# Ledger of designs, part 16: miniprotein binders against a2bj90

Target 1, 235 residues: a2bj90
Amino acid sequence: MSRSARRKTSALNTVLRVVEVFASIQGEGPFTGTYSVFVRLAGCNLRCPFCDTRYAWSLEAGKPLGVEELVEEIARYEPSLVVITGGEPLLQRHPLNSLVEGLESLGLRVQLETNGILPAPARDEQLWRVYHVVSPKDVPVRVPGAKLHPSWVDYARATGRAWFKFLVANEQHVREVAEYVAKLGIPRSRVYIMPLTPEKLDMKELLELHSRIASLAVKWRLNFSPRLHLLVQLP

## First folded at step 11 (miniprotein)

Design IA15
Fold by OpenDDE base, last read:
Structure IA15 (fold): chain B 235 residues (1-235), chain A 84 residues (1-84)
Amino acid sequence: as target 1 above (235 residues)
Amino acid sequence: SPEDVIREIDETLEKVWELVAKALEAERRGNLEEAERYQREALELMRKAAELARRIGHEELERQIREYISLIERLIEIIRKARK
């Protein structure tokens, strides 16, 4: 076996730490409403105060799973989309590229969810071929250590396969997002604003918040992302 | 000021993630020794950030940074296993 073949078979490239795998509807971003299998990877490089998946922050929250086994598990659901989320999936970049290769070989579409701190895919990565929803955490509420890597803007321009999703609570946040994306040269058509949902909103409060943020999206000429899964009470 | 220290911690965390990115790139090109070096540099910066948080009495930030230390330590272990 060549040195190249041995590198491809290392645990570094073939094992993911996975928190959960489940089928649901994509509730957020450009693929809202899509029947999807979610793969939640373990480990995150942020501690967002508004994070709804805090249980995925530690790498130890995930179990080691082989890429091949995971591809087979995903394929059984016959998904319209595979959503790779976390934590921060790009912390497991190498086995994630292997996962994407396996999924694409089956003709499955893949969408990545990332905080955008780590660099966008290079052209020679399997991740280059998939869709990306980047959720910057430096605006409007700055999380320590959060900075959008500039390569995501370049990737979006080069491929048309990236969107930017911002959590907002009010019009001031929407203004800050609008200024931020203008400064970075991100086209408004690639920008989604989504309700920042505190823990423990009831359905009435959740609907009111959605209505308010959607109205702001129209006013500011930005795309709106619901939290559809919360509205329809799916995982 | 505590605010200046928080800013310094924030900038340090940004540098840590830049080093993690360099490590991931080194892994991609198959240089696991270089990858481990970058992760160790990241770990050292995280330890400094934890000490800064401790000095200003920001317990929550110190806790978060210690969790990041554990993350980087685990990433180093993964690289070490791949080098054997």
Scores: ipSAE 0.886, ipTM 0.952, lowest interface PAE 0.5, mean pLDDT 94
Fold by ESMFold2, fold request of step 20:
Structure IA15 (fold): chain B 235 residues (1-235), chain A 84 residues (1-84)
Amino acid sequence: as target 1 above (235 residues)
Amino acid sequence: SPEDVIREIDETLEKVWELVAKALEAERRGNLEEAERYQREALELMRKAAELARRIGHEELERQIREYISLIERLIEIIRKARK
């Protein structure tokens, strides 16, 4: 094999652009409360108005990091869960599959966070075996360019390893989410609604918002996701 | 009208991300020439979207699209370096 061909494989297969790696608690979705290591990948294909992690939007925000080195760094934390997030981590799909392979070889449990615009994993991808929390940005407020790829619903049905999470501020938003998931055939058991926190809130306001959205989740028979890390002031 | 142009931009962005998805699949299968071709097609459509946003004076949307152009340009650079 030529040097040029070998270089191509190495550059795309073994290196990820990583913004940050840190230990914390998974504060959202079905794994809320789990001791986790977060791996934030650079680059995003959306510009959501309420994004908490705008610093990860640019691919240049990430440093190149070898997959093997990253696996070793993650393992040193002894995590109960590895959360791969970003930006949009599926933009670095090929080396991400290599990372997942390394993490699974150590028996580590992996969850991916994605906006669902890029397709769900194929059966021959390492990502096929990973848990996914999908956050569509078509509802309640559409972000330009957002469209949930239909493969995510098929993937969730085939594997049971995907859930769908929506930021909501009020009952009108919840109604829109309910209509959207019903139209797509997403069962309620796979759906989480989570408080939309558009600005810094004091603790009392944050708790009141959590209570309001949790009450709506019960009323609409949907799962509730807190933003637990905000309530306990963790990253 | 501005409404029609915004709808056209939104549809164009959706098509861009479909092309990027095809590029990522080609990359996964080792077809770097094909991956680059899809990304360059995506880039061309994104530049069209930027011009549409400029035409209607939508400054924030234009800035966002310019950031997407930079993202795709960087992805192409990575593929090209891997091909050389």
Scores: ipSAE 0.872, ipTM 0.945, lowest interface PAE 0.6, mean pLDDT 91
Fold by ESMFold2, last read:
Structure IA15 (fold): chain B 235 residues (1-235), chain A 84 residues (1-84)
Amino acid sequence: as target 1 above (235 residues)
Amino acid sequence: SPEDVIREIDETLEKVWELVAKALEAERRGNLEEAERYQREALELMRKAAELARRIGHEELERQIREYISLIERLIEIIRKARK
């Protein structure tokens, strides 16, 4: 390739629209408590009424960042985990695979957060080798346009690197989740239920909600996820 | 009924995201012409969903759908730049 053609290909493959990069604690799912760097990508294919990151919905909310520069920035935090989130990160799939390659070349552990509408990674994708926490939005409260891609169940069984996380407010929601995962053949060992936290709960109410949902997780033999960052007041 | 139209919109949105998924797979396989065709088909369906929302006066859903139209337009622009 000529120098001009190489530059065009490099820009296409190596630029992400990024809303923010910051250090915090992973507060949800199987990696709860891990010192993490969060990379929030712009753009989303859903408009969830309970989304707390609406500022990431538009692709234009992100600034273009080169993958190489982003890898260097992330590495300086010395994270135990890199959490790629958004919006919906899989909308930027091509450059996202490049970012994952760069992070893995440095030995950094990567987790993706996705709503699961776009398909699971193929075996020849860099994303195949990272961890995924999939949050389907078809149950218990359906979001228009949500439909979990069936490849995520196959991927989880083949690799052991995907888990499924659901926001629930009460036992009826838990029952709906249980029926949904049974229908799809998702093993309950891969399922987390997590408190659906309304805005403006005080700490006492937040703890009480956690306690109720955790008790339901035990009753229904599902894993429990806190929203730890809310409990300890971190971003 | 309005509920029937809302259900139709929901099903249309599901089909749109299936087309976007096909576009992403085509991109992965290096077929940018096919990727653009899938995205333009997705855009056409999304515009039909916007018309349905407008007809029943569902302002919030129509606003969301127009945001999705903008998203798909940007995805098409990215593919077009790569094809040049």
Scores: ipSAE 0.826, ipTM 0.926, lowest interface PAE 0.7, mean pLDDT 91
Fold by ESMFold2, look of step 14:
Structure IA15 (fold): chain B 235 residues (1-235), chain A 84 residues (1-84)
Amino acid sequence: as target 1 above (235 residues)
Amino acid sequence: SPEDVIREIDETLEKVWELVAKALEAERRGNLEEAERYQREALELMRKAAELARRIGHEELERQIREYISLIERLIEIIRKARK
């Protein structure tokens, strides 16, 4: 094979540690409501007390899947959106770029979910061309080791392909988010506030929390993100 | 004080993730020797953070840091396998 063909074949055969692949509705952020296939990658560089996917924290929670095999599996669902999440997907950056290349070659739209500690994509990365929802864990309650990499703001400004999503429980949290994004120069049109839901809420409580946070979003002129999958009881 | 040590641990974790980011960039550029060097430096700092957490008796933070040590060790192993 030619040098170019050998390099392309190697990248497509790259291995990812994958916890699960499943179809559902994207319930959060700018693509809420979209029929999606979720690819949950193993490994995380945080231990958030409010994490709802603790089973993905260890790299050992994932099984090795070849990128070509994974692209084929995803394609069979005929998704409108492929959501790459985890743990923290950017810990597997090299093979992740290969996966994105494969998905884009099929015309599939890709969104990545990240805690933003690792840098935004460079222009020469396949990840440059996908959408990103960045969930900083600096604010309103700091998780140890969390620091949003400054490149995410630059990336969002340069490409228009990143949004920032924050979990909030009350108006004090919203004020802290507003101050944080203003300090960083993140325009409010790129900012979502989303209800910080305890693990055990009944539907009435969940709706009341959504109403309260949505009202705060209007008051503070920020975008509101639901937890739609919780409201409609999907994974 | 314990609060000062917790602050140092937090700052150390930030530096660790900066080093991991450099390692991932080196991997992307095909420089696996450099990638391994950054990860080993990150591992050294993470072990320091674990010792600091142990000394102040912060059991939950120490447990989390030891999970991060395991993560970095596995990342190093992946790099070493790719180098063979």
Scores: ipSAE 0.877, ipTM 0.949, lowest interface PAE 0.6, mean pLDDT 91
Fold by OpenDDE base, last read:
Structure IA15 (fold): chain B 235 residues (1-235), chain A 84 residues (1-84)
Amino acid sequence: as target 1 above (235 residues)
Amino acid sequence: SPEDVIREIDETLEKVWELVAKALEAERRGNLEEAERYQREALELMRKAAELARRIGHEELERQIREYISLIERLIEIIRKARK
């Protein structure tokens, strides 16, 4: 009788700190309009001044949840996409790989949202198979400690499963993004610009900002991401 | 100058996240001792960054770095629990 040493999968690989789980429409990036379950993970390695999810910055803002329990919770929503977001999901990289394995076993599609500071997935990680929307925080607004890890550019070229989303407020920001992606060799077809929305915009101001940034996207031959959830008043 | 100190803090934060990345890779390889070592090195750099921010009187930056210290301390605790 071969003692298969069941490597006790340590809590390190099986427990996530989760802020919230909710169903909505993906409002941003290449999957805009998709019925999605959002999993907001706790903990972030940045303090962006424009962050709309500051309540997720602390790891203590999340509750510990087992990967299997979370897979079951997600599956009940019957999502067309699972969006892993939060502070920075890749701070919980190992249990996140376990989560992806569970979700893929059910035939669910997964999209990760990341700030791109931590390295892209290796070929042997479950995260290698999913879609990634990378939001660099070094351009156009420099956040202290933010630097895009070069492996994300390599991952994008190798797999075609990564896009880069930049927050912009004006044409100068769009120029800086265009120069940045050219320097790094990121294909423009993989670049999205999205409105940087200040707090306390009314709907008229929000629409004007979207119109202005969309026009700049056309001018600079970049993809445009709305903030669709804000426009349709969904979470 | 205060601007030079802010730049030094920014460069220090970049190095911290590189160490956190190395720790995550060590964890993936099953070397939790190496992972904890990288996180402790990251923690020490963050403490230095907090002291730099304090010296120039940048209270908001000091507060943010102290929150990062708390984050890394929690990551170390997770690794330590997995080693038991």
Scores: ipSAE 0.877, ipTM 0.948, lowest interface PAE 0.5, mean pLDDT 94

Design IA15
Fold by ESMFold2, last read:
Structure IA15 (fold): chain B 235 residues (1-235), chain A 84 residues (1-84)
Amino acid sequence: as target 1 above (235 residues)
Amino acid sequence: SPEDVIREIDETLEKVWELVAKALEAERRGNLEEAERYQREALELMRKAAELARRIGHEELERQIREYISLIERLIEIIRKARK
């Protein structure tokens, strides 16, 4: 292949629109507490009312960054986990698969965060082999346009590499989540409920909310996710 | 009724994201003409959704849909640059 043809194809599959890269602790879901590097990709296919990363909604919020350079930057942090998040990272699916390939070639463990509207990875995608935390926005409060793609349930069953996480504020929300996951056949062992935190809670209120939602998780036999980064005041 | 129109908008958005998913799969397989075709079909549906939101006076939903229009337009631009 000529350099011109290779360069055109490479730009499509080797450039990502990246909002930010930073090190912190994974504060949510099954990998809570893990030293992580976060890669926030630009663009989102939802406008969730409680989104805490609205600055990533526009594709223009991201700078174009080469996958090879991004892999090198991530590796310098020596992360225990690479968390790919956004907006909705699957909107940049093709170059994202290239990033995953580069990270896995270095032995780095990868987790994707997605709203689950776009389909789960196909078996021939690099994304097939990484971990996924899926946050459906159908329930408890439906966001317009949200519909969990059914392939995520099949993927979770086939691979064991997907979990489902829901923001809840009260027991009615938990009941709606429980009914939803039962209807879809998602086993409770793959379901996390997490406190829906208002923007301006003091530490006492934050702990009380965590305690209330954790108690509901036990009552309903679901996994509990904290928002650990808020409790320990990390980004 | 406004409720029926909002339901139609919601269903239209779901279809848009399914078309975007098809475009992304075509892109992954190197079928850039097909990828652009799906994105342009998604854009047409999204513009219909914006008009529906405008007609019932739902300003917040219309604003969100116009942001999605901008997103899809950028995705099309990326495909067109790769095709050149």
Scores: ipSAE 0.882, ipTM 0.951, lowest interface PAE 0.5, mean pLDDT 91
Fold by ESMFold2, look of step 19:
Structure IA15 (fold): chain B 235 residues (1-235), chain A 84 residues (1-84)
Amino acid sequence: as target 1 above (235 residues)
Amino acid sequence: SPEDVIREIDETLEKVWELVAKALEAERRGNLEEAERYQREALELMRKAAELARRIGHEELERQIREYISLIERLIEIIRKARK
């Protein structure tokens, strides 16, 4: 069989439940500022009080899309980065690995966003070579059932392809994050703190919060992540 | 006490997600029978968590857990369709 025909045959049952696909700027973490296509997968294994994407919690919020069709749609945007997010994307692990294979075959760079409850990629998974931004939900505000799977620390050390991002509002939160990452052996160079926006803020308040958290990042020798898309009013 | 029950719910949820992780790994290895078994075990534990939340009158937590029940039921159906 030709390469194209074999891929189509092997993917007959690989379907993703997708909430939305859209172009924007990656506003958070190590790839901040990159022209990106976001793929939001449906379904989540948490109900975080600060979630900004509650519409993706239910698996039924997603429409079924074939992986091949989705790769073609993403490619048409000509992205510099493909951000796979959700809900919790790792709940759809099998077809997600197929999507990553298709995207990487086109030379597209991929980043995954995950709450880290499900394990890090195994060496034989397509996800192994993807960049990951892991947002544990057991610190500073613990969400019931949230426990970072220990394989993420091992994966980060083995590959250099994972970073850990935490929402913080004040210095007490930063202290709790610092203690947590030290206990788990996560190097500070892999850690980002990001402003927690628990309520709708006007632009002045948002900038003041950014300034406060950035100052704390310097004080505690941690990386700072903006919420750039909020500052520039992009989705 | 309600605090003790909330802690038990938290531990139960952690175990549920461990079982879901095992199911996903079994699926990746092509063992769909094993994947379904892990998901059904996860579902039973999640139902226990929902009953604990109901018993202490924690309405919001119970609502959240019943949404997780729906998630796991859907995951099981996906596996069952692939097995046929």
Scores: ipSAE 0.869, ipTM 0.945, lowest interface PAE 0.6, mean pLDDT 91
Fold by ESMFold2, fold request of step 20:
Structure IA15 (fold): chain B 235 residues (1-235), chain A 84 residues (1-84)
Amino acid sequence: as target 1 above (235 residues)
Amino acid sequence: SPEDVIREIDETLEKVWELVAKALEAERRGNLEEAERYQREALELMRKAAELARRIGHEELERQIREYISLIERLIEIIRKARK
């Protein structure tokens, strides 16, 4: 093969362990409302008590899928956004960079969801060019082993391609988040607070919680993220 | 005290993930021997964390740590396959 074809083929032959691929609406963060394809990668370096996707915790939950096949499957949906999530997708960093290369070669926009324990992308990584929504588990409820890598703040400042999202249930949680982001020097424009959803909420309770957290976002001058997929009953 | 041991476990987990990060960076740069070394060091620390959790009888934390041990063992296997 030619050098050009060899480069593309080499990147596309890498294998990822994938739990599921599906189309839906991005329900959280700065891209809320966007028609998206979700790629859920297996394996996680945390065991959050409020995790909605516990089935992705084990690396064994994923099936091996070649990057080339995955890119083709994703492209068939004609997404406006590709959301790479998981568990913790950065545990599969090398093949993930290959996936990003393939998606970008087709002009597809990519967003990564991460707990931020592993470092932000280096300038020479394909991941450098994608968007990141970072959900630290340091505050308001600390998960053992959670520590936001400081490179994420540097990356956000340098590129403008990272945002920080926090689950909150009340104003005390919002105060803790505000103190945390101020200490780390994370600009308010990059911060989202999002409702921490209890196990059993009916639709009226869910709307009330959204209204309360949105009001707190205004009060504290932070961005608000819904959990839109819950409100509209999508995955 | 149990509280001191839980704090030690938490700090150990943070160090483990720092070592895993170094392993992933070494892997990305093609330094597979170094990547495996970092993962083996991470595994050693994780086994220490598991023993500490067992010592204080914290069954849920011990179970979680054993799942992390399995994760790191699989990551080492992936590196070993790539080295061959």
Scores: ipSAE 0.872, ipTM 0.945, lowest interface PAE 0.6, mean pLDDT 91
Fold by OpenDDE base, fold request of step 20:
Structure IA15 (fold): chain B 235 residues (1-235), chain A 84 residues (1-84)
Amino acid sequence: as target 1 above (235 residues)
Amino acid sequence: SPEDVIREIDETLEKVWELVAKALEAERRGNLEEAERYQREALELMRKAAELARRIGHEELERQIREYISLIERLIEIIRKARK
């Protein structure tokens, strides 16, 4: 292999398409309330009708950033957690492993957000070591092409570093989630239900929706995820 | 029926993402030729899915699938640049 091919292969493994990097509070899932740096990667393998980050769907929405530069940028925020999100971060799986390696070398904790369509990390991936919040898009509302890859259930059992977050609007959705996770053998302690928020809710309506879904979480013995960032008006 | 075609599209998309996953694994292993092969196979299935959506007049689904085509084309381009 020529020196040129090695350098270009290096770029493939060391460059991410990044939409945005920002510091905020993790508003969702098991790390709710954590001061976090969010890295939103470009490109998604879904077109969810309820997606609030549609601007990240195209790979072209992101700028190419080197992993080393990105690690340095993240480190400057002194985060308690690095949240890798986007469209679907695992579409950039190879350079994402390089990013995780860099972040972990600094002692930073990493949480990935994924739709669970692509396989869970293999044991030899750097991604194996991080936390994952999987958001299946086949239940309660099926998005075309969405199927939870079975390896995420296995990964959750093997590592204890995965949780499953479902968007719900009503009790029927919560029932469907409960049936789904029971069928897949996902422990209820790893399941979060989160309010599906329509685009046009005022703060009162948003709080009422949170209250309703939280009450359903208690009734159905599931964990509740707020959309805390919306409630406290953070990005 | 249009519903049957939508189901066929859904199943096709599932196969596409399986191929994309294989491509990403091949890429991780440094087998860029195999990665490109899987992505090209995924691309052909996506083109079929777009044609199915067109046939049933589902314009929004066709548009979405065309965006997925563009995604895979870009992934292929990235791999091709790394192979040169």
Scores: ipSAE 0.887, ipTM 0.952, lowest interface PAE 0.5, mean pLDDT 94
Fold by OpenDDE base, look of step 23:
Structure IA15 (fold): chain B 235 residues (1-235), chain A 84 residues (1-84)
Amino acid sequence: as target 1 above (235 residues)
Amino acid sequence: SPEDVIREIDETLEKVWELVAKALEAERRGNLEEAERYQREALELMRKAAELARRIGHEELERQIREYISLIERLIEIIRKARK
């Protein structure tokens, strides 16, 4: 790379469009129960009908924040985990790599949440070193334009730092997930099914749904992800 | 059929995200001209997808695709600013 090319890319790599930063408990996936700082990035390449963070879909919904400032803000929370989420964080891939570099320099653990449409990290990216929870949107409910990029399967196999989380509402969805992951060669130990909540449920309905999906997880020999934050009424 | 058109739109959107991925990779390599080219190609495909949605009268899908157009336009603007 020429010195000129590095300088021009530097401006692109220093600012993120951020919707919100907050501390909570990770409610989902392999890190459920972890005290975490959530960084919700702006912009999404999907319009999932079941999305609970629709306010993050536009890039304009986020404020421009410098990576260094954001690292300092995150560090003040003394998190056990930094969760990068949003719409789709990988739309801001380059400044996100810079963020990860800053966070890792402080010894902070990082988890990315992604829809898996954009390619997995390359070996020379800072993102290669972090944990990833991939939430495919092509199965069981297909969102237009959603296709899991094959590189995520390769990344999972190469690093052991990726898991796949699927939203399911019934046994048919669980079957479709089981068939899908078998076809792709994704180990079942890396697969989580999570309750799909299409609308705001009351606590009774939410618990009943969790119970049903958890039972299906056992039946189908898949991991279960709660929506713990909803159950304990945290953000 | 409208269903066939919806499928065509879905396939078009998949191609768009492949182009966006190529643009991001070009940016990583420091080739902002190539990145902008891929994003402009993505934008053209998104415009075609919006027109397809319009033709079948799928207003919600058209609206969503127009939001994606705005997203890609913003990504192009970011690249263009970095090229100056």
Scores: ipSAE 0.875, ipTM 0.947, lowest interface PAE 0.5, mean pLDDT 94

